# VHH binders against Dermatopontin (DPT): the designs that were tried, part 28

Target 1, 183 residues: Dermatopontin (DPT), of Sus scrofa (Pig) (p45846)
Amino acid sequence: QYGDYGYPYQQYHDYSDDGWVNLNRQGFSYQCPHGQVVVAVRSIFNKKEGSDRQWNYACMPTPQSLGEPSECWWEEINRAGMEWYQTCSNNGLVAGFQSRYFESVLDREWQFYCCRYSKRCPYSCWMTTEYPGHYGEEMDMISYNYDYYMRGATTTFSAVERDRQWKFIMCRMTDYDCEFANV
Short names: E, the ipSAE of ESMFold2; O, the ipSAE of OpenDDE; V2, 0.75 times the mean of E and O plus 0.25 times the DockQ between their complexes.

## First folded at step 26 (VHH; framework vhh_7qbe_3)

Design d2 (from d1 with Y98H; at its last look DockQ between E and O 0.47; V2 from the best seeds 0.00; counts 0 for: pae E 2.7 > 2)
Fold by OpenDDE, look of step 26:
Structure d2 (fold): chain B 183 residues (1-183), chain A 123 residues (1-123)
Amino acid sequence: as target 1 above (183 residues)
Amino acid sequence: QLQLVESGGGLVQAGGSLRLSCTASGFTWRMGWFRQGPGKEREFVASISYTGGSTYYADSVKGRFTISRDNAKNTLYLQMNSLKSEDTAVYYCATEGHITSELPDSESGYDYWGKGTRVTVSS
């Protein structure tokens, strides 16, 4: 009933309880339900299983002030082994993740699933601290402030530790439409 | 960081039903109910995963209590049927604040707690 996720030390979790979207070395595609965006990200690291991570995501409905998503799309792929910085184009919000594992580099490539809400504009953006705090540790990012939305992320990869750290880009969104030129 | 507020407690006759609610001030992963009866230690009642796909119950409440949640409302529920005098207690809502290896029925696996709501079952 409980699985072994043991690096840097063994930790047991109920797989069904945690609801991980992938097994180690396995690709996955996760999308929030319509009208929802990602508000939390969990991950556990397993050195024995290819220095890979299992991932879990949580979504929440956007407020009525944003309206319905006008369009959703997959962003460009971010390559395994590389550091990258990316935000959703067209002022979109992160509403999902897609990933594939690469044994050759012991890392994953990534794509954001983004949803745009009319012509709402981001403001008061900031970057979170590193997740995980240290390579090999559990990752547990939760947005407790519903006024902020995930717009993207920047990541670094350690070829030594064979793990990634993430900083998420969080922004407020206007409750009115604005021109992109004004952003 | 996270506040939990229970409601729905009250006086009910044995064999009756009651529905408790717990509203969280923000997103929560695993959530659970605990209770503390008069002169007793706090004990596990039920827990539910984020997706609701995994639920756990104390043996004493299995078949009578149902835990559920509405994530859109950040609300946890406990439907209590066939209530007994032994169910009399202050019921606490709880949620984990970090990834933990603790079992779902372990009090130590929960970081945030409500103030509790009193349930009294009369014979």
Scores: ipSAE 0.782, ipTM 0.883, lowest interface PAE 0.7, mean pLDDT 91
Fold by ESMFold2, look of step 26:
Structure d2 (fold): chain B 183 residues (1-183), chain A 123 residues (1-123)
Amino acid sequence: as target 1 above (183 residues)
Amino acid sequence: QLQLVESGGGLVQAGGSLRLSCTASGFTWRMGWFRQGPGKEREFVASISYTGGSTYYADSVKGRFTISRDNAKNTLYLQMNSLKSEDTAVYYCATEGHITSELPDSESGYDYWGKGTRVTVSS
């Protein structure tokens, strides 16, 4: 059940705009359009409707100076019930999220959709404040500085609150090819 | 904080057309146009979702106005055709600044507002 993604993105329908990509406790898969990266993350928590979150995301095209994505992939699964830290491998930028809820742990597993931009490398990385600021609150993370790209996240889980706080890892990207295969 | 700047207002003859623009200083979710005519309360004109998949229009402008957006340029547009004297107003660009269950035509669902651009329709 844990590793079962029997509901691919076409089964979940893309409800990303003005609404939510998922119902409470529903699995979902969200990908930015080709050549775009995630720039905003929204979420609400409802204790009365399953102690889970509904999510929404928004994307923007990368600037022409960054070029076209050369490869995109789903990163390794981050298991439900665990605290974790992950960035996209291969210097990838976050271009989507995939998640499934597990009643056995009352929490979700997570994967990033990552896209590599040629041989460009992240630098000057920064971690956001916690989203939400307190368990159960709304999350409304927007990258107003278009010079930073989401590389991944770290998150903590509270079994008591049945919720997570997130910090997103934001980096600039070089405007030249670099020698590092992964930073 | 987020800033919205309208442009494209001016004087136009009845039956004519104008295109308004609104440039945002950063990412925006749902955006909308509102207007305030002389001696009137500010009223909803049109709104558009981030993807453009959902648009809403006030009955008074439906079929004459078209809202659109170009997310690569952070720009919202309002194409106004078949203009009437009652379309004379200051037009405001607005965007939601928080998660809300408000309907797209409710002012309380929009937290960031431009200073407006004036449209005068001469008869």
Scores: ipSAE 0.371, ipTM 0.683, lowest interface PAE 2.7, mean pLDDT 85
ESMFold2 (binder alone), look of step 26: mean pLDDT 87; pTM 0.891

Design d3 (from d1 with Y98R; at its last look DockQ between E and O 0.67; V2 from the best seeds 0.00; counts 0 for: pae E 3.1 > 2)
Fold by ESMFold2, look of step 26:
Structure d3 (fold): chain B 183 residues (1-183), chain A 123 residues (1-123)
Amino acid sequence: as target 1 above (183 residues)
Amino acid sequence: QLQLVESGGGLVQAGGSLRLSCTASGFTWRMGWFRQGPGKEREFVASISYTGGSTYYADSVKGRFTISRDNAKNTLYLQMNSLKSEDTAVYYCATEGRITSELPDSESGYDYWGKGTRVTVSS
């Protein structure tokens, strides 16, 4: 019989081909390069390693028509142990993630890195399906549509599984100048 | 809905060089080149991770071919130098669409494929 949780997932290849941004239980801070936004999120779950996840992200440049980001900031913290819903303030787009793990609650706190494109506003927003589809599974979210941008996320917590499911909030951005500070 | 379009194929004399390009319609993790010669099964040529930090080459092309990518342009390249008649094939661009345990040289680890571009190497 297997004596440990987790048989190696990798038979021939490590899922962290480009590396993970964190080890289990490790805090991390990830920012896209200037002018880029998050377009992919990967994660694997390790129950015996603190019921925690390793994360990886990828970024792509925004279209030239969106212009340059006018400002970027870390959004308000979302505390460990809670389910939450957050979008970037000031019509910002998600360009990074920051997180710290807490052994006492076997969970993480979260912040988005947000960048504002000052003459563009989000519209036609929707939520993705749940990632992962079932607690404990790997997460592999990719945005294949250049016309939608990540604005934020909502996440639910299972006290039994000690894991989270995520839905990412995706919006279009106007192709004309829009002066609303937050939509 | 991810699309991959190869270009840059053509006729080249042995010993010559050619650069293939593959433009993706969106984000891709690992990308690779495969080729299928006349009457042969498709075979691995080269692959590159998203960051470019991990590259793999078939033994038959090591030292002659260089894989690279420009993530800002969603474009994968294959620089082919010192071409031989054995390099004559249709070259396919492919990408990993999901987390996989497959080796970077395994076709089953690539979920999206281009239609290919033909390279003919003449003596």
Scores: ipSAE 0.335, ipTM 0.657, lowest interface PAE 3.1, mean pLDDT 85
Fold by OpenDDE, look of step 26:
Structure d3 (fold): chain B 183 residues (1-183), chain A 123 residues (1-123)
Amino acid sequence: as target 1 above (183 residues)
Amino acid sequence: QLQLVESGGGLVQAGGSLRLSCTASGFTWRMGWFRQGPGKEREFVASISYTGGSTYYADSVKGRFTISRDNAKNTLYLQMNSLKSEDTAVYYCATEGRITSELPDSESGYDYWGKGTRVTVSS
């Protein structure tokens, strides 16, 4: 079993106008429309519903300078209960998420959906602060600067709080083809 | 960090129409329009969800105003038809900056605001 967290549970949320991609304890597969990448991630935590989270994503078109995505794919699964660090292979950008809930761990496994844009290269990469700031807290990450793209994430899972914190890896992309090592 | 810029305001005769626009410097979730008339407090006009699937209107503008958005352009619109003198106000664009439990018509649910555009409806 899991322990209690100090973040107060919100009894009421007006999310009727939000497009949550999942219900608690349910898996989901979300993909951005063609030519778009994830620019925002929103999540709410529900302790009563298996210490699970509902997720909402927003996508935006990539600039014309990147061209059309040359290919898209699902990355390898990141297992529930484990910490992980992953970026899209082949300098890809995150264009979706897939997740499955596991009752035995009260956690989710995750996959990135990635799209590569020709041979564009990442640079000036950085990691965001932790989302949520505290376990059990609402999560709201928005990339306001469209010059930066989500390349991946690193997460930690608390077996006590039965929740995850995320840091997103954000990078700029060249407007020309080059060879550059993945972050 | 997030900038909102309204446009489209002006002078219009009663019964006329105007279309307001609001351009955001980046992605926004819920967006809305508020207005402040002369000698009045700022009041809710309309709101729209990210997907555009949910819209809310003040009773005073229902059937006359239409809120819409183009996410690809980060632009919010307010089509105002059958304008009345009572619609005279500075119209403000607003968006939420965080997850909120506030109702869509609550000013406190919005974190970023434009500078406003003036709409004057003459008799």
Scores: ipSAE 0.780, ipTM 0.880, lowest interface PAE 0.7, mean pLDDT 91
ESMFold2 (binder alone), look of step 26: mean pLDDT 87; pTM 0.894

Design d4 (from d1 with T28I Y98T; at its last look DockQ between E and O 0.39; V2 from the best seeds 0.00; counts 0 for: pae E 5.2 > 2)
Fold by ESMFold2, look of step 26:
Structure d4 (fold): chain B 183 residues (1-183), chain A 123 residues (1-123)
Amino acid sequence: as target 1 above (183 residues)
Amino acid sequence: QLQLVESGGGLVQAGGSLRLSCTASGFIWRMGWFRQGPGKEREFVASISYTGGSTYYADSVKGRFTISRDNAKNTLYLQMNSLKSEDTAVYYCATEGTITSELPDSESGYDYWGKGTRVTVSS
């Protein structure tokens, strides 16, 4: 008989109890508290309930060396149905996500909430591996090293799987302003 | 690498209260407290989700202990009230498990452990 032997259904973690930002196919807007940036992205795919993902985000304060953000904004829209690559403009760091679902393409459009920290600049940038590792899997991206900050992402979309894989762009930030006094 | 440091243990009279803290060096989704009493195996005490929306307690501490967390300070707490001699143990903070297959009270779901803080309840 079909079932999870030794793992009853009630043992499965319910993301709504951990503060999921959306129900399946629901639009959402999430911002970190002021002075915080996204350090983790969690998501569960539900094939039976819409072939969509529920999302959860976690934030941490930036280190004292970065201080308070000087400005924050919603970055340009990344349209549903397309693969895309985007970083926050003006050397911003990702501090939130906004998304709407479109049944016509069975996919979501996305925006980053970005915050700039004075004139600090990113360096030593790299991209994570795919999240999820395979379409349809749970996604647990965690920034274990606090001196790397999320700058943006690139995505691939599968119409067959009705899912996206993400690679996040992670950078260090300078401890000095990039401009010189001689202007 | 992720490190967990417990504090707040000590000697307390039966019926008294004590507050344990655990500070993490990095981000964590799920956190929990376990304890190991003299001559006993380590046992689950309490667990809390990142948002605090899901909390779980061992039957032996339910109603007496309260788990909480402050995510901005990256700190987990265990408020221990109405302490009994049976609560004497080394208390361990633990974190990170799989999101799909482990019960919150299973040791195998926790990958990182602190060194522990000793709580002694005198009669």
Scores: ipSAE 0.092, ipTM 0.495, lowest interface PAE 5.2, mean pLDDT 82
Fold by OpenDDE, look of step 26:
Structure d4 (fold): chain B 183 residues (1-183), chain A 123 residues (1-123)
Amino acid sequence: as target 1 above (183 residues)
Amino acid sequence: QLQLVESGGGLVQAGGSLRLSCTASGFIWRMGWFRQGPGKEREFVASISYTGGSTYYADSVKGRFTISRDNAKNTLYLQMNSLKSEDTAVYYCATEGTITSELPDSESGYDYWGKGTRVTVSS
C-alpha cells in the first residue's frame, strides 16, 4: 500500500503488510482466531478504484471469564446500496467480516461473523461515532476499552458520495449466564 | 487513553549495544521510534508495520538498529548495535492512533508518544 503523503520529504514506503484483507473491488472473508473478537477496524477509500475501500481488522482474545466461544456463525447478508442495522444474534460478539463488492451500485454487501460465549448477556450498550467522520475519509476505529465488545453495527450509504459510514454497537458482557433478549 | 512506556535506556560505550522496549497499554497499529539528541530536533529512527513484516530505518541507523514487535505483548523493541556517540539521545516510542495522510516517518504521522528513555553513548 502506497500513498502520497503531504509533508516536506516524501519517501516511498510499502505498508501493504499492515494487514489489509482485500484489494479494491474484491471480496474478502475475515475471521478472528478462535477465542478472539474484533477490536479494531481500519479502512482506506479509493474513489478511482470504484469508490471502494480496503479493510483491515484486528482481533484480541476475550477474557478468560467469558470462557470459550460456544458457537460461531455467519449472520444474514446485508445488501449493497442499503442502509442497515444489525447485531449478532443470540448475544454474540463480532468475530469477523465478509464482504463482496458490487459494481452496479459501487458498494459492498456485508456479513458479520459472530461468536457466542455461553449465555453471557450484553449490557451498557452504546453506539460509536460515525466512521469515517466524513465520506471519502480514512476510517480507523479502535476499542481501547477491552471491557466493551462489538455486537454489531449500523451503516448508511450515500448514493452521491458512493461511500458508507458506520456506527459500531459496543456492549459490556456479563461474567455470568443470564436470560436476556438480543440487543 | 493509550499510554506508551519506554525502557532499556542507559549509559553505554561506543561500539556497545542496547535494547529498548516500549509497552503499550492497548492495541496499536503502526509503531515507530524517534530520538532527540542534545541541541537537535527530534528525528525518525525506525518504523514497523502491524504484522512486523515491513520495517523502515533512517539512513543513519540502517544496518545497526533493528526494530521489532510482539503484538501479543503490545511491545515494541529497538535493538541498537554498534552504538556511536551520535546516537546519544532521548528515544521516544510512538504509535499511530488513526490513519493520517502524514508520512509514517514523520512526527505528525503518530498520535501517541512515550515519555522517552535516555541513551548515552560515551567515547
Scores: ipSAE 0.457, ipTM 0.737, lowest interface PAE 1.1, mean pLDDT 90
ESMFold2 (binder alone), look of step 26: mean pLDDT 83; pTM 0.848

Design d5 (from a4 with A95T; at its last look DockQ between E and O 0.35; V2 from the best seeds 0.00; counts 0 for: pae E 4.5 > 2, SAP .669 > .668)
Fold by ESMFold2, look of step 26:
Structure d5 (fold): chain B 183 residues (1-183), chain A 123 residues (1-123)
Amino acid sequence: as target 1 above (183 residues)
Amino acid sequence: QLQLVESGGGLVQAGGSLRLSCTASGFTWRMGWFRQGPGKEREFVASISYTGGSTYYADSVKGRFTISRDNAKNTLYLQMNSLKSEDTAVYYCATRGYITSELPDSESGYDYWGKGTRVTVSS
């Protein structure tokens, strides 16, 4: 959060210039349009509104070389109050997010919406830096690498800050059929 | 990493119209147009949010220019009508990738820039 008691808050113009997919404490379900995958994640933290976050997402079509998705599904749930690491099973790519808020733990449970692209497999995977860089800060994760796709994420939870840092798992996809398992 | 390529510039008579395009090589949130006339500082023209729900225009182009975007094609447009000689400039496409306290018309808030396309408005 860049600012102090004065004018910087009045100059914070557009955290929400396209709105947010959820209100604080609100559950939500976000899916990319068919044939698109998540390429950006934006979020703002509201300490006084249940120590929760509002989220925004954006999608882009996959390249034609990847073809159309052959199946899509909601991945297994990651329960509130836990730190976790998850990728889409069956070599799927992240195409959405679903989440519910729990007042009792001031935290959310999470699911990925995953889409499989024929028999293409992930390779050359890496993890992003933490988002946000510090607990309580805004996050703005954008995939600038045109050959990498989001496969999942891992989170770290702070009981003191009542917030999560995220790292997203990004992989290339083969241009040939393979039998490789999840990364 | 991100590349922005403008096109559609050229020579046009005063009162005429021209449409500029900017193709981005990947996703971007807010996109904008800036311009730099001969011997002048680069100035804001227009900007548009990812959904198109938030647009801003410089007073000098309001009512004459229309900004739009097609997110499926990663393309930004500027429809320029009722052109005047003072619209002569190199037009730059720019984008914001990070959360910022900068206003949508602030050059400092834009992280990635194209190389520009020249527009010349003759009498």
Scores: ipSAE 0.167, ipTM 0.541, lowest interface PAE 4.5, mean pLDDT 84
Fold by OpenDDE, look of step 26:
Structure d5 (fold): chain B 183 residues (1-183), chain A 123 residues (1-123)
Amino acid sequence: as target 1 above (183 residues)
Amino acid sequence: QLQLVESGGGLVQAGGSLRLSCTASGFTWRMGWFRQGPGKEREFVASISYTGGSTYYADSVKGRFTISRDNAKNTLYLQMNSLKSEDTAVYYCATRGYITSELPDSESGYDYWGKGTRVTVSS
């Protein structure tokens, strides 16, 4: 668990297309409503605007079996230009995203907002396919199985294409408290 | 993979009202209504973004129809008031499962469709 970081951001909502949380080259901070987790991620790429992406997220309530979130926090920052792998600490679920754009590398840094639900434990975890399928393409990741929750992601950055591909880590959660190591 | 099921169609007199529903089997982004009248091509009726913050209507139904959605129920609605004989059609529910550059009033902007519900407006 890491502390909160202050970002010089202003969230922008463009509802012309389901609402984007940012303009190109703009930082943003998105959090799901209380008791909700991220279930979908959309993004479009703009090469002319600094090889940057606009992002959109969707949240859904967690089932009653998970109860109320016991705590929420921001994870450590993942640096622009670097590949990284990260899951929410303390068996948390992804409930938001924070990001800043860096002109020097034409990339973004990222930070997860995570929420823990008591001592529920993840199991049956898997990684999604790459999003986008190809650099420069639009991406649309949707979790159609509501029994699976986003725990984190792994991502690669292409210095040639100046874009990132994502794999999201999806897990089931126990309906009882348990003591497992963080996934 | 994603299924849409329309309901609420029926016979109604001109000037009357009707409320259509569309239930999705899973998560949906932008949703919309289209209709196809007798001997006519399918045409756009209305669209709504995921958040509901953006709505778009065909000129022919603007001011009379209202599109809305309940994401908790995965349900899309179309409130139709002041119905006219020209509104007689099979109404189709549609959604966009993936990001597209197509406009919300274009059929190509949607990739999942319901089987439709019939609305008949009598004079």
Scores: ipSAE 0.088, ipTM 0.527, lowest interface PAE 2.4, mean pLDDT 88
ESMFold2 (binder alone), look of step 26: mean pLDDT 87; pTM 0.889

Design d6 (from d1 with Y98T I99F; at its last fold request DockQ between E and O 0.48; V2 from the best seeds 0.00; counts 0 for: pae E 2.4 > 2)
Fold by OpenDDE, fold request of step 28:
Structure d6 (fold): chain B 183 residues (1-183), chain A 123 residues (1-123)
Amino acid sequence: as target 1 above (183 residues)
Amino acid sequence: QLQLVESGGGLVQAGGSLRLSCTASGFTWRMGWFRQGPGKEREFVASISYTGGSTYYADSVKGRFTISRDNAKNTLYLQMNSLKSEDTAVYYCATEGTFTSELPDSESGYDYWGKGTRVTVSS
């Protein structure tokens, strides 16, 4: 079937055509397929719809060197209206997102879905630039270096703009098990 | 920073079928096919969104060509049925590199391109 294209600057987007995981003001839960982690995040802002965002996520398979995920879980909730810093516990990797919208603060709460790969250890970690670059703009984060994995994020929230900026924490992972403190 | 490699081109008789593949070195949101026939300008063929929920076709190939993708393999496909002599062209795989407002059939909406694979349809 054919989509209606004018995205991303159109006020209305077809949920199915654009592949967004949510409608504005609605909660969502997104999980990567087994053995995959999040590698891209895309979002558009809609001021008219409660200063909310629609989100798209993309996943990629982890390399054979990491093996199969040993366990997956949902992390603690990061509250709406608050700035936060969080990484997956136990050296886990981000493999999904869960979010609910709160009208009272015109913001969303967030949870990471994390997967641990045996006792692999993170190293050479860094933070990305801010996404979106400016409040109200489209967000388009793509990890082009697949040797790095998303471990978490730090976010800021503007009570004036009613929008949130993200910096993603990216790390390399060892191809062997080791003892390493949580980061 | 993405590389695209097309395959599956060849010689086929009119009315025949052919399946093209394009392997990307990494993830891409929008993917599409373009083609350039002898003495002609490059033209849009088909596009597909990440989820596959949104597809777009040139009028000249509607009902005959089907675009699909396997995200786990970073591979794009073009199933071409009922081929005609006018389908003879070099077929290029293309992908979106950044968030864009360009239309799916606009060449400017694509940032990375393959080297192309030749399809020849004999009458």
Scores: ipSAE 0.812, ipTM 0.902, lowest interface PAE 0.7, mean pLDDT 91
Fold by ESMFold2, look of step 27:
Structure d6 (fold): chain B 183 residues (1-183), chain A 123 residues (1-123)
Amino acid sequence: as target 1 above (183 residues)
Amino acid sequence: QLQLVESGGGLVQAGGSLRLSCTASGFTWRMGWFRQGPGKEREFVASISYTGGSTYYADSVKGRFTISRDNAKNTLYLQMNSLKSEDTAVYYCATEGTFTSELPDSESGYDYWGKGTRVTVSS
């Protein structure tokens, strides 16, 4: 029932002991601590609160062999209402997410926070399965293998379902110097 | 597949202390400790959220045991003080793999389990 805007979000979305980084329709900016990258993404969908998602993320430090990140930046914006594909430029790894909700489209715009690691290059890249598996379902993506790092994502937007499915782009990183600026 | 390895068990006198460790081979959200004493069902001991902001303890261990984690090392700890003979058990590390609405003290909310470390508390 779509008329229940007065209820606290906790009545419908208290699925995680660590909570969510955003309330429904709330913009947010999430960054991993310095030297860490995103390894897990969780999300819950709620039709009652405008067909939006609450998000949570977790980070792990990169191994010592990658060293410290040499620079970090917010990647180019991916506009609401569109299907898109993006990886971090300059061989960067995803270390955060930023998003704002637009009621006119019932969808969000997105940016990755990306960090570059001292001349390391991605290789052996693959895409995850869809998250969620079906529109409206809970999303629970975990990178169990430390050998793979999130480089970006591709998404599909459904105006009918008012939701997105994500596939995350996961790559290994070289343990030797690679002079390529972007792979 | 995620693997969990416990360590730190052993023989200790009543009133003594031990610290258990559990190292995970990959990322884990909620982590917990369970134990199975001689002739008993496996029971919940303690759990901790990813941020450490939520901790839960079985009534039998409150005030004596402290759960903690080091996310940088992917390691879970259980500091056990004022040990009693009834604390004798195999202690299992467990983690929530798949996001679930199960209560933190429910075994069904944990998808991955270690092989356990034995703790014996002698009188």
Scores: ipSAE 0.479, ipTM 0.736, lowest interface PAE 2.0, mean pLDDT 86
ESMFold2, look of step 26: ipSAE 0.424; ipTM 0.711
ESMFold2 (binder alone), look of step 26: mean pLDDT 86; pTM 0.882
OpenDDE, look of step 26: ipSAE 0.753; ipTM 0.869
ESMFold2 (binder alone), look of step 27: mean pLDDT 86; pTM 0.881
OpenDDE, look of step 27: ipSAE 0.784; ipTM 0.886
ESMFold2, fold request of step 28: ipSAE 0.335, 0.367, 0.447; ipTM 0.675, 0.686, 0.733
ESMFold2 (binder alone), fold request of step 28: mean pLDDT 86, 86, 86; pTM 0.886, 0.885, 0.885
OpenDDE, fold request of step 28: ipSAE 0.794, 0.807; ipTM 0.896, 0.899

